# VH-VL binders against q55578: the designs that were tried, part 2

Target 1, 249 residues: q55578
Amino acid sequence: MAERIQKLLSQWGIASRRHAEEMILAGRVSVNGKVANLGDKADPQQDFLSVDGKQIKADNRPRDIYLLVNKPRDVLSTCDDPRGRKTVLDLLPQDLQRGKGLHPVGRLDRNSTGALLLTNDGELTLRLTHPRYHLPKTYDVWLEGNPSDEDLEKWRSGMMLDGKKTLPATLEVISENKDQIHLLVTLTEGRNRQIRRLAEELGLTVLKLHRRTIGPLQLHTRGKVLGSGQFRFLSPAEIRLLKKQVNLR

## First folded at step 8 (VH-VL)

Design w01
Fold by OpenDDE, look of step 10:
Structure w01 (fold): chain C 249 residues (1-249), chain A 121 residues (1-121), chain B 107 residues (1-107)
Amino acid sequence: as target 1 above (249 residues)
Amino acid sequence: EVQLVESGGGLVQPGGSLRLSCAASGFTFSSYSVHWVRQAPGKGLEWLGVIWASGSTDYGNEFTSRFTISRDNAKNSLYLQMNSLRAEDTAVYYCARGFPGYRYVHAFDIWGQGTMVTVSS
Amino acid sequence: EIVLTQSPATLSLSPGERATLSCRASQSVSKYIHWYQQKPGQAPRLLIKDASNRATGIPARFSGSGSGTDFTLTISSLEPEDFAVYYCQQRSNYPYTFGGGTKVEIK
């Protein structure tokens, strides 16, 4: 199957997608002896890709890696940042930061914390981020004050956001007092800053947002506590469960 | 009739493991949080943990490493896996349903009869 | 965690008398206290929700009051079946916690 060249280069650990694009624009990438242009596609099984005159072979592709990271606050869910801010890749050892093609699957905003999947499996990434595949994600949400039952019900049933009603959400109250409420919110969609935006729409302030689950993945499991800024490899069972949920073998 | 029924209790040696079950009937099990609470002989009630309707779990701090709560909604069943059991874990173990409502008030409105776990050499 | 202290530990009364049970929290829990009754050899039963709301099927002689740190369960006139242990429980902060219980026994 033909794929965009920048995607292939990223998957093969040659460069980030962004950097790959720059390389393409610089004329450094060729397909079958012809200089590639931005937007070009190649079939790794049929086409020969070269960078700086050196042929890149498909067999040099790094093995598939799957990591669960507990993203801390002020860390970005991106491969690179032009402002030089700390990214989730910076949380990894050097051998995993470069050359493996690791990237975040989806994202958490800068001020949010918790579970984030990193992988170099492009096929899985594509499936997990495709609109037709919505893995449930559960968040700890701390809100200032006490929202009304009516507002909570609005949240549960769906609210208008960007001209489209949100999907119904599971919303459970863990604890509450006069100053704040702790909610467990489960979403089956991933709209940009959805929880924070919905809270704002209701006139509520999010004090803290922490994602604890991604589909079958749990940040904290029995005997396995993943602290802030820490990461672990997924188990084979976890990988199978993820793939199964998106109809991959 | 709405009810919870615990099972799986018994005698176990220190360091051993035990898995308790709680069978739910008479209500939509998947829509409720369900909790485990234990009571040592002649003592008070102690909250162990919860599995939320979302499937996520939370535990008392002292139980996180040894106890695991799970559920099977298809079987209307709640489970408590207990490992590395100690003498002080001897107690009647109850499953309880969180009170339904818009705010998911966690008053426990339905209780099982309890199952006795004895940890002794 | 929030510590709930119940007093007295034991309350000895006769049928027909008024029972007053106290539950004190180590910090404010607003109104988020529940009360349970446990008879000998039985599982606990929910009596009062959120300080003052009787659960379904609970007799009118049971009432709850209080806010902040001090809460009270009152049985206006004790019936023979009311002799049991009573527990308070808070849901203001995670983890949830119970009081030590008050035993209401027959004098």
Scores: ipSAE 0.484, ipTM 0.784, lowest interface PAE 1.3, mean pLDDT 91
Fold by ESMFold2, look of step 8:
Structure w01 (fold): chain C 249 residues (1-249), chain A 121 residues (1-121), chain B 107 residues (1-107)
Amino acid sequence: as target 1 above (249 residues)
Amino acid sequence: EVQLVESGGGLVQPGGSLRLSCAASGFTFSSYSVHWVRQAPGKGLEWLGVIWASGSTDYGNEFTSRFTISRDNAKNSLYLQMNSLRAEDTAVYYCARGFPGYRYVHAFDIWGQGTMVTVSS
Amino acid sequence: EIVLTQSPATLSLSPGERATLSCRASQSVSKYIHWYQQKPGQAPRLLIKDASNRATGIPARFSGSGSGTDFTLTISSLEPEDFAVYYCQQRSNYPYTFGGGTKVEIK
């Protein structure tokens, strides 16, 4: 089927959709020997699409890639940063950093650590981030302060954030001492800085925030440790479980 | 009646493997953290690890390399996979439910009867 | 890892007497100690949560106290069914640990 050219260039890992549009406007993209316009469509199986004189062949689309990264602190959850700051892609071997169409699924704040999924599977990305599916994500949250049972119940049942009540969360107190509490928090939504903002509303200071899991994906399994800044490929079983949770296949 | 029942214990050779099961009934299993605790003959209690309501796991320091805790919420079941067994793993193994709510999840209000594991050559 | 030391190892008493069981932590655990009873041939039973909070169905003769490093389980007047082993457990620091137990036996 014919698709918008910027979408095809993104699928082949040539450029982001935004950058592909810039390439089209600059006259760098041709279809069947004629310079393409923004909004034009092509079918790689029927048309000769080229970029800078190089043909885009129908069978050279990158294979589906699924990576789990343990994002360290101060690394951005973005494909590219115009200021040149370190991104999650910089943690990968050079051959995976570009040309494979990899993008993060969701985000982690710059100062948060832990599980982040990278993939070039756009349909899975849309499903995993779609509010309908409520993919659970589990966090280790270290807090300074002494929350009451009433405070924790407010957090669990839902609190107002940006005029809308948060969805119920699962909370478990892993450990507690005079000045600190370690919570295990499971959320089924991904609102902007939700854990940090709710903690602040309760008068608590977030000392450390680490995403332990994304759905079935864990940073550490028996016999395998994914350290800070490291990545791994998902197993076939993990891919199947992830897709099942969002009704793919 | 709220109940936990362990099974799968028995005699095993050093270096062997064994999988213990814990069947839950009478409560909403998926809402609770569930733990494994063992007791060697004539000795005290030792916490092995937990699987949280979220499905995430944590283990006592000596058990992270050889033991795996899992749950199947559809079957109301908790499992302990033990590998590379040693003579010192000889013990009664209990499954235990964490107290309801969020603050006392490490207070074990319901225990199974235990299942005996003996590691001997 | 926090070590819990229970004393005495054995407490020999008669029914009707007061039992005082000690649990000392290697570092402060604030109030975050649980107590369990284990009768011969049975699984443990939760008695006390967070130093002093009696679990549902536990008789009033059981009480707990203490904070920091020193904790006490008191049985105000021993009944025949109270002759058992008692364990403390801390939840302040991961991993959770148990004490070695105090056996309360009939004199």
Scores: ipSAE 0.639, ipTM 0.842, lowest interface PAE 1.8, mean pLDDT 88

## First folded at step 10 (VH-VL)

Design x01
Fold by ESMFold2, look of step 11:
Structure x01 (fold): chain C 249 residues (1-249), chain A 121 residues (1-121), chain B 107 residues (1-107)
Amino acid sequence: as target 1 above (249 residues)
Amino acid sequence: EVQLVESGGGLVQPGGSLRLSCAASGFTFSSYSVHWVRQAPGKGLEWLGVIWASGTTDYGNEFTSRFTISRDNAKNSLYLQMNSLRAEDTAVYYCARGFPGYRYVHAFDIWGQGTMVTVSS
Amino acid sequence: EIVLTQSPATLSLSPGERATLSCRASQSVSKYIHWYQQKPGQAPRLLIKDASNRATGIPARFSGSGSGTDFTLTISSLEPEDFAVYYCQQRSNYPYTFGGGTKVEIK
């Protein structure tokens, strides 16, 4: 079955679709001995597809992989870091770190912890990170300060951030003492550092931020604990639910 | 009008399982945290856990492995799945609604009548 | 977890008398204590939120006070309907815990 060459290079873990398009435009990709053009299709079972003179073998396609990671603090949620800092890929066994096309879906700040999805399913990644699909994410937020009911209502109903009002959030006070409060916050958007910036706008200090869930994905299921820095494969049911939430089959 | 009603209690052998139900009516169930609390005969109240409006759960320290709380917002129902039951689990089980809003979700303003679970030794 | 100790275990009083119920926490809970009333064969009923805030429909004869580790529930003049068991509950630290209860019974 013939597919667009940039899609094939992504499926084989050679490059992202965008990088693959750059490679095609640079004349680095050939099909049956002829330099490929952007938009050309090939079938690895029938065609000789090569990149920089190296043949793409039909039987080397990585399988679809879906991992949930409990990201520890001070680990970057990126595919690579030119400065060599620790990334979420470094938490995985060696055979998963390279050649599988794994990348994080969305991101968590370096100083945040918790649920992060890793996958090589590029279409799912595009859907899950698209603002149109309001996938809920739930966070544990520990704050220094004692916010008023008015402060929490402002947060719940929406606050201005970068000139655009945030979407309504779900808030619940799990516990509080004289100088600290523990909130459970559910957001349906993933704006840059939203929780931290809204807390700052209210004069509160974020002590700890932990993402508990991503849609149907939970760090702890049926008594099982996914510890800091650990990972697990998604179940088939989790994959189906996640795809269903973004209209993907 | 605002009401919680438990069901599913009864006699169970040690090591057995039970699923309790709690039917809600008269309020927007999906907007509230809902809790399970139990009371052994002649004893005090013990908080078991909560399912938050978001659908995530938290449990008392000793209940994480054997009990599972879930909700079905379309059916206005809360559930408690109890496995590997022991004699110490003999109690009246209540479902309870957290107070409206977001600050007092752990003050229980509406309670069900309770359902009795008896685990023989 | 925080242990709440209620005393006395039982108060035997007559209608019209003042009842004073104690709840002591194993650690500071600031003001974050709730109080409940439970009559025989019934579910608990919320009385007081955050040490001193009466819940909807609770008569003024019920009052709560305290902070830190020591809290009291006071019933200024007992009515026949007030003979019940009273529980405190803390919300300061997870997990939430209840006290063992104080039974107020008719003499």
Scores: ipSAE 0.674, ipTM 0.855, lowest interface PAE 1.8, mean pLDDT 89
Fold by OpenDDE, look of step 11:
Structure x01 (fold): chain C 249 residues (1-249), chain A 121 residues (1-121), chain B 107 residues (1-107)
Amino acid sequence: as target 1 above (249 residues)
Amino acid sequence: EVQLVESGGGLVQPGGSLRLSCAASGFTFSSYSVHWVRQAPGKGLEWLGVIWASGTTDYGNEFTSRFTISRDNAKNSLYLQMNSLRAEDTAVYYCARGFPGYRYVHAFDIWGQGTMVTVSS
Amino acid sequence: EIVLTQSPATLSLSPGERATLSCRASQSVSKYIHWYQQKPGQAPRLLIKDASNRATGIPARFSGSGSGTDFTLTISSLEPEDFAVYYCQQRSNYPYTFGGGTKVEIK
C-alpha cells in the first residue's frame, strides 16, 4: 500500500517525519528516479525510493523496538525540537537515537514525569493513540491544598472540558496534609493536559504530575525500579499484552 | 461477611524466600486497596506496602527491593512475595483493607487474623 | 518519615475510669491520625478516623481529639473489654507510620 514518503522514511529510520519533509522540500528524495514532492506517496513494495541518489531498501528497516522510559522533568515528548531542547530520544544511547525510527507514543507535557512508551512500530502507535482504544493510565497527582469531597466527585464523574464532558475517572487519596493532597488518578482518555486543566477548573494547582502506568505497562514492577531518565526494553509478554489490548494481534 | 484470611507463613532460613497469600471474601475485592502490615513479637505495627485498586503498588522505603505485592482480582487474592529474608523479618503478617471511600483508603477497617513468619537458621 | 510517639507506654486503670492516651507527631499532620485497638491474639481494629471520627460500630465512650502534632484518644468509662493496646497511625505523609502503642491494663 502506498504511504506518504515522509512516513516511510521515518519508519525506515532515515529521518524523523519533520526532517523527511525538509529533505523532500530540498529535492533530496526521489521515487522511481523522479524527485518527490511534499505529499507524494510511495509503495515500498513497488517503488524505488532514493535519498541523495542512494536507493533505500525496505529490507533494511530496523527491527521493531519497544522501550519504556521514565521521562524526567524538562524533557520533551517529541522526536525533534526546533529549539534544540532535550527530548526523550536524548535519554537513549546514540545507536537508538537515530536510524531506528523510535518515537514517543502519545506524550507527557514538559513538566510531567513518568512512563512513556517509545517504539518504531507505527501500527502499534496508531492503535494506541486512536480514540477508539482507551488504555487506562494512572497518575500520581500532587495538588496544592485540599479539595472538597464535592470537587473530587465532580472530577470522578466527569467535567466539561472544551465543550465535552470528560469520562469518569478513578481518584484515590493517598495522603493529605495541610499543604497538599496526593491523589492516584486513573484516566481512560488522553485529552491534552487533562489532569492539569481539570485541576484548574476546580481552582486547584497541580504541583507535580507523574504517570505510573500505561495500560499493562508499569513503571515500577516486581521490585524493579526504573529511575528518572532511565529506560528499559519491554518484555515479549508486555508487547503481547499491548498489542492484544488494541486488537492488533 | 467481609473477611480477609492470610496464609503461607512458616519457618524459613535467612536469605530464603516466602510468598504469603490473603484471601478476600464478602466484598468487591477489585474495588479496594489492600495493605500489608506486620508485627514483630511483642512489638508494634509496621506498614509494609499497598496495592491500590488501580493495581499499582507502593512500599515502605526499606521494603521496596525485597518485597513485592501483587493481587489476583479473579481469585480475590492478595500476595506478598518476600525475598532475601532476615531474622528481623520475623513477625505476624496482616493483610488489611483500605476503608471504603476514595478519601479513606489509608485507614484500615478490615484485618485478617495474621500469619506468622519465622526467619531462623 | 513521620515518627509518632505514644504515651504513656502503659496505662493501668480500673473499670469505670477515664483513660486518656496521647499520640505526638514529629511534625504537623493536621488532623490526619487514625486510632486502632488490638486485643491479645487478635488483629487491630479501627476506632477513630482523622482524629475525631468514630468508625462504624465503635461505642460512644471512645472519642478522639487534637490537631497538628498532639492527639488524644479518650475512653470516657473503661469497660472490661477495653483493656488492650492502642495504636495511632498517620496518613499525612507517605509512607504511613504507626505509633509505638499504649497498653491499657487493668489495675
Scores: ipSAE 0.776, ipTM 0.904, lowest interface PAE 0.7, mean pLDDT 92

## First folded at step 11 (VH-VL)

Design y04
Fold by ESMFold2, look of step 11:
Structure y04 (fold): chain C 249 residues (1-249), chain A 121 residues (1-121), chain B 107 residues (1-107)
Amino acid sequence: as target 1 above (249 residues)
Amino acid sequence: EVQLVESGGGLVQPGGSLRLSCAASGFTFSSYSVHWVRQAPGKGLEWLGVIWASGTTDYGNEFTSRFTISRDNAKNSLYLQMNSLRAEDTAVYYCARGFPGYRYIHAFDIWGQGTMVTVSS
Amino acid sequence: EIVLTQSPATLSLSPGERATLSCRASQSVSKYIHWYQQKPGQAPRLLIKDASNRATGIPARFSGSGSGTDFTLTISSLEPEDFAVYYCQQRSNFPYTFGGGTKVEIK
């Protein structure tokens, strides 16, 4: 089916959508021999696209890629950092860093660690990050403070955040001492900085935050640990389960 | 009646594998953390690991590489897969339920009667 | 990992006597100690949660006290059914650990 040219150039790993628009405006893109305009559409199975005189063919599209990364601290969960700081793409071999269209699915703060999905499947990304799909995610949360049972019950049952009550969460106390507590927190939504902001509302300080799981994806498989800064490909079964959870065929 | 029942113990050779089962009844299994604890003959108790209500696991330091805990909530069952068994793994193996709620889930209020695993050539 | 040291290893006492069992942690565990009783050939049973809170159905003759590193289980007047091994367990730090046990036996 026909798609906007900037989307096709992104899918083929030629440029980001923003950069592709610039290329179109500069007259660098042609469809069936005629210079394209911004907003034009093409079908790679019906049309021949070219960029700077080089043809782009349907069979040159990069294969879908799905990676699970254990993001270390101080690595950005973004494709682009204008200041040149280390990103999750820098954790990958060079042949995966460019030309494949890989991007993170959702975000982890720079000072958070753990599970992060990278893919070039844009439709899956939109579904997995959409609030309509309640994909569970489990976090280790180390807190400074001494929460009461009442405080934890408020967190478990839901608290107001940006004018809307949070969905119920699962809490499990792993350990605690006089001034610190280690929680497992399972959320079915991904509101901005939710764990940190709810902890702050309860007067607690987040010392460390680590995401263990994203839906069926776990950092620990068959007794093996995916170590800090490491990545792996998803299995076909994992991809199928993810797509099923967000109603993709 | 709230109950946990272990099974699958027996004699196994060093280097072998064994899968233990723990059947739960009389409570909402999926809502509880469930733990494995063992006791060598004439010795004390040793915590092995847990599967949380959320479905993730944690293990004692020595057990991460050789033991795997899983659960099947549809069958009200907890499992312990043990690989690369050694003579030192000879013990009675218990499954234990964490106390209800979220704060005391490592206080074990219900225990099975245990199943014996003997690792001998 | 927190080491729990129980003393004495064995208490030899008669019914009606007071039993005092000690559990010492290698670092502070605040109040986060549980106590269990194990009779011969049986699984452990939970007696005390978080140093001093008796579990449901545990007789009042069992009491727990302490905080920080030093904890005590007291049985005010031993009944014949109380001759067993007693274990402490900490939940302050992962991984959870048990003490080595104190055997309370009949003199």
Scores: ipSAE 0.737, ipTM 0.878, lowest interface PAE 1.3, mean pLDDT 89
Fold by OpenDDE, look of step 13:
Formats: sequence, C-alpha cells, structure tokens
Structure y04 (fold): chain C 249 residues (1-249), chain A 121 residues (1-121), chain B 107 residues (1-107)
Amino acid sequence: as target 1 above (249 residues)
Amino acid sequence: EVQLVESGGGLVQPGGSLRLSCAASGFTFSSYSVHWVRQAPGKGLEWLGVIWASGTTDYGNEFTSRFTISRDNAKNSLYLQMNSLRAEDTAVYYCARGFPGYRYIHAFDIWGQGTMVTVSS
Amino acid sequence: EIVLTQSPATLSLSPGERATLSCRASQSVSKYIHWYQQKPGQAPRLLIKDASNRATGIPARFSGSGSGTDFTLTISSLEPEDFAVYYCQQRSNFPYTFGGGTKVEIK
C-alpha cells in the first residue's frame, strides 16, 4: 500500500515525521529517481526511496518496540523540543533515542507524571489515539482542599468542556485530610488537560497528577516498581492485550 | 446476603509461598474496592493492601515486594499471593469490602470470617 | 505512616456502665477516624465513620467524637454483647493504619 513518504521515513527510523517533511521540502528525498514533493506517497514494496542519493529499503525497518515509561515532572511528551527542553526520549538509552522511530502515544502534560507508552508502531499509535478506541486511563489526583459531594458527582456524571459534555468518570477517594484530597480518577476519553480543566471548573486546584494505567498497562505490577524516569519493555502479553483492544492482530 | 469468604490458609514453611482467595457474593463485586487485613494471634489489625474498583493496587510499604493483590471480577474473587513468607506473617487474614460509595471506600463495612496462615519450620 | 495509640489497653466495666475509649493520632487526621468492634473469634464490625457517624444498624448507645489528634468512642450504657475489642483506623493519610485496640472486659 502506498503511504505518505514522511510516514515511511519515520517508520523506517530515518527521521521524525516533521523532520522528514523538512527533508522532503529540501529536495533530499526521491522516489524512483524523482525528487519527492510534500504530500507524495510511495509503496515500499514497489517504489525505490532515496535520501541524499542513498537508497533506503524497507528491510532496514527497525523492529517494533514498545516501552512503558514513568514520565517525571518537567519532561515533555514529544520527540523533540525547539527550546531544548528535556523530552521523554531523553530518558532512553542512546540507541533507542534515535533511529528507531520511537514516539509517545498520546500526551501527558509537562507537570504530570506517570505511565506513558512509547512505540515505533505507527499503526498501533493511530489506533490508540483514535477517538473510536477509548482506553481507560486511571490517575492519582491530589486536589487542594475538600470538594463537596455535589462537585464530585458533577465530575462523575460529566461536565461541559469546550461545548461538549465529558463522559462519565470513575472517582474513588483514596485519602482525605483538611488540606487535600487524593482521588483515583478513571477516564475513558482523553481531552487536553481534562482533569486539570475540570478541576478548575469546579474551583479546585490540582496539586499533583499521576497516571497509573493505560488500558491494560499498569505502571506497577507484580511487586515491581517502575520508578520515576525509568522505563521497561512491554511483555508480549501486554502487547497482545493492547492490540486486541484496538482490533489489531 | 452480602458475604465475603476467605480460603487458602494453612501451614507453610519459612520462605514458602501461599495464595489466599476471597469469594464475594450478594453484591456487584466489580464496583467495590476490596482490602486485605491481617491479625497476628493476640494482636491488633494490620492493613496490608487494596485493589480498587479500577483494578489498580496499593500496599503497605513493607508488603509491596512480597505480597500481590489481584482480582477476578468474573469469578467475584479476590486474591492475595504471598511469597517469601516469614514467621511474623503468621496471622488470620481477612478480606474486607470498602464502604459503598466512592468517598468512603476507606471504611470497611463487610468482612470475611478470616483464614489462618501459620508460617513455621 | 500515622500511628494511632489507643487507651486504655484494657477497660474493665460492668453492664450498664459508661465506657470511654481514646484514640490518639501521631499527627492531625482531621475527623477521618473510623471505629470497629471485634468480638472473640469474629471479624471486625464497622461502628463509626469519620469520628461521629454511626454505621447502619449500630445502636444509639455508640457514639464518636473528636478531631485533630484526639478521638473518643463512647458507649453510654454497656450491654453484655458490647464486651469486645475496639479499634480505631485512620484514612487521612495513606497507608491506612489501625490503633492497637482497647479491650472492654466485664468486671
């Protein structure tokens, strides 16, 4: 099947999609001896792709890699940052940082911590980020003060955000004192900064936000703790479960 | 009738492993957090850990490495896998349900009868 | 973790007398203390939630009070079935912890 050239280059670990686009615009990429244009597609089985005059083959595609990362605070969920800020890729060994096509699946904001999936499987990424496939995600949420039962119910039942009501959420109170409450919040949708924005609508301040789970993936399993800034490979079973949830083989 | 029933207790040697079960009936098991609490002979109650309705777990700090809590909602069952058992782990082990409602899951309103675990050489 | 100290360890009383049990926390837990009753050979039973709220089915003779670090369980008039061990438990901070218990025994 013919795919966009920037996607192919990214999948093959040649460059990020963005960088690939830049390369295309610079005239560095060719298909069957012709300089490629932005928006062009190629079939890796039928077409010959070249970068800087060197032929690139599909056979050089990196193996599929699936990582679970415990993202620390002040680390960005992106492949690169123009401002030179630390990204989730910086948490990986050098051999995984570049050339593998690893990217974060979804986003966790800079001030949030916890589970983040990194992979070079573009198909899986597409499925997992598609609105059709809502994987439940569970968060530890520390709020300042003590919200009323009414406010918690509003949160559970759904609230208006950007003109659309949020889906029902699961809220469990883990602990509570005079200064703060610790909630376990499970969402089945992933709107931008949803938890923080909903808290704000209720006049509440999020002190800390930590994602525990992504679908079947749990940050801590079988007595094994994945510390802040650490990562692990997904097990074959975990990969199968993820793929199954999005109807991939 | 709402009920929890523990099983799997017995005699085990130090360093051994044991898996306890807790069977739930009379309520929607999947909607509740469930906890493990133990009591050494003649001693007080000790909270071991919880599996939330969401399926995630939390433990007392000293138990995280040796004990694992899991659940099977289809079987209405709670489990406690205990590894590297020690003499001090000898106790009656209770499963307990978090109080109905999301805000009071930290209160335990339903308890099983308990199952005795004895760790001895 | 928060340490809960219960006193006295043992309380000897007669039926009809008033029982006053204390639970002290190592740090403030606001009102977030629960009380349990445990009879010999039985599992604990929830009595009071959040310092002062009786659980369903609990007789009116049981009451709880306190805030911060000092809490009290009161049995206004002891019934024969009330002789048992009583535990306090906090939910203010994770992990949850229990007190050492107070045994109410018959004089």
Scores: ipSAE 0.856, ipTM 0.937, lowest interface PAE 0.6, mean pLDDT 93
Fold by OpenDDE, look of step 11:
Structure y04 (fold): chain C 249 residues (1-249), chain A 121 residues (1-121), chain B 107 residues (1-107)
Amino acid sequence: as target 1 above (249 residues)
Amino acid sequence: EVQLVESGGGLVQPGGSLRLSCAASGFTFSSYSVHWVRQAPGKGLEWLGVIWASGTTDYGNEFTSRFTISRDNAKNSLYLQMNSLRAEDTAVYYCARGFPGYRYIHAFDIWGQGTMVTVSS
Amino acid sequence: EIVLTQSPATLSLSPGERATLSCRASQSVSKYIHWYQQKPGQAPRLLIKDASNRATGIPARFSGSGSGTDFTLTISSLEPEDFAVYYCQQRSNFPYTFGGGTKVEIK
């Protein structure tokens, strides 16, 4: 099947989608001997893609890689930042940073920390980010002050956000003190900055946000701790569970 | 009747491993956080860790590396895997349920009878 | 971690007397203290939640008070079945911690 050339180049580890677009605009990419234009599609099974005059073979596609990263603060959940800020890819060894087509699945905002999946499996990425599949995600949420039971119930039952009510959430109070409350929040949807925005609607301030889990993936499991800025490969079992959850296999 | 029943205790050599079990009945196990608390002979209570309803875990600082808590909701069972056991780990080990609801899960309203673990040469 | 100190270590009283047990925190825990009762050979039983709220089924003779660093469990009139060890527990900061306990024994 024909796909956008920038997607193919990204999948093949040649360049990020953004950079691939730049390459295309620069006239560096050709399909079947013709210079490609932005928006063009190619079939890797039928067409010959070339970059800078060198043919790219589909057989050279990197093997599927699946990583779990504990994203630290002030690191961006993107492949490339025009401002040159640190991204989650910078947390990886050089051999994984480029040429493998790794990208984050979903995102955590800059000020949030915790579990983030990196992969070069585009199909899995598509499925995991599709609204049809609601993978539960659990967060540590530290809020300033102590919300009322009424406010917590509002959050649990769903609140209006962008004209649409949020899905019910699980909220457990881990600890409270005079200054803050520690919540364990489980969401089954991933709206933009959902936790922070909901807190704001309730007049609460999020002090810290840390994601523990993504579906079957846990940041800390079986006595193994994945520290801030660290990453690990997913086990075959974890990969199977993820794929099964999105009906990929 | 709401009930928790611990098992798996016994004598183990220093450096050995042991897995304790806690069987739950009389309530929807999967909806509750469950904790492990131990008590050395003639001593007070010590909180070891918790597995939340969400399935994530937290531990006391000194137990994170050696102890692992897990659960099987299908079997209504809680587990405590203990590795690299030491003499000071000798104690009665209790499983306890977090109080119903979301705000008082840190209060333990149901306890098992406990299972004795002895670490000795 | 927050350290809870209970006093006295042992309290000797007769049935019908008033028992006053203290729990002091190393730092402020607001009202977030629980109390437990443990009889010999038995598991602990929840008595009080968040300093002053009796758990279900707990007799009215049990009451809790305090805030900040100083908390008190009071048994207005001791019954024979009340002779046991009592523990306080904080949930203000993670990890949770228990006090050393107070043994209420018969005089």
Scores: ipSAE 0.853, ipTM 0.936, lowest interface PAE 0.6, mean pLDDT 93

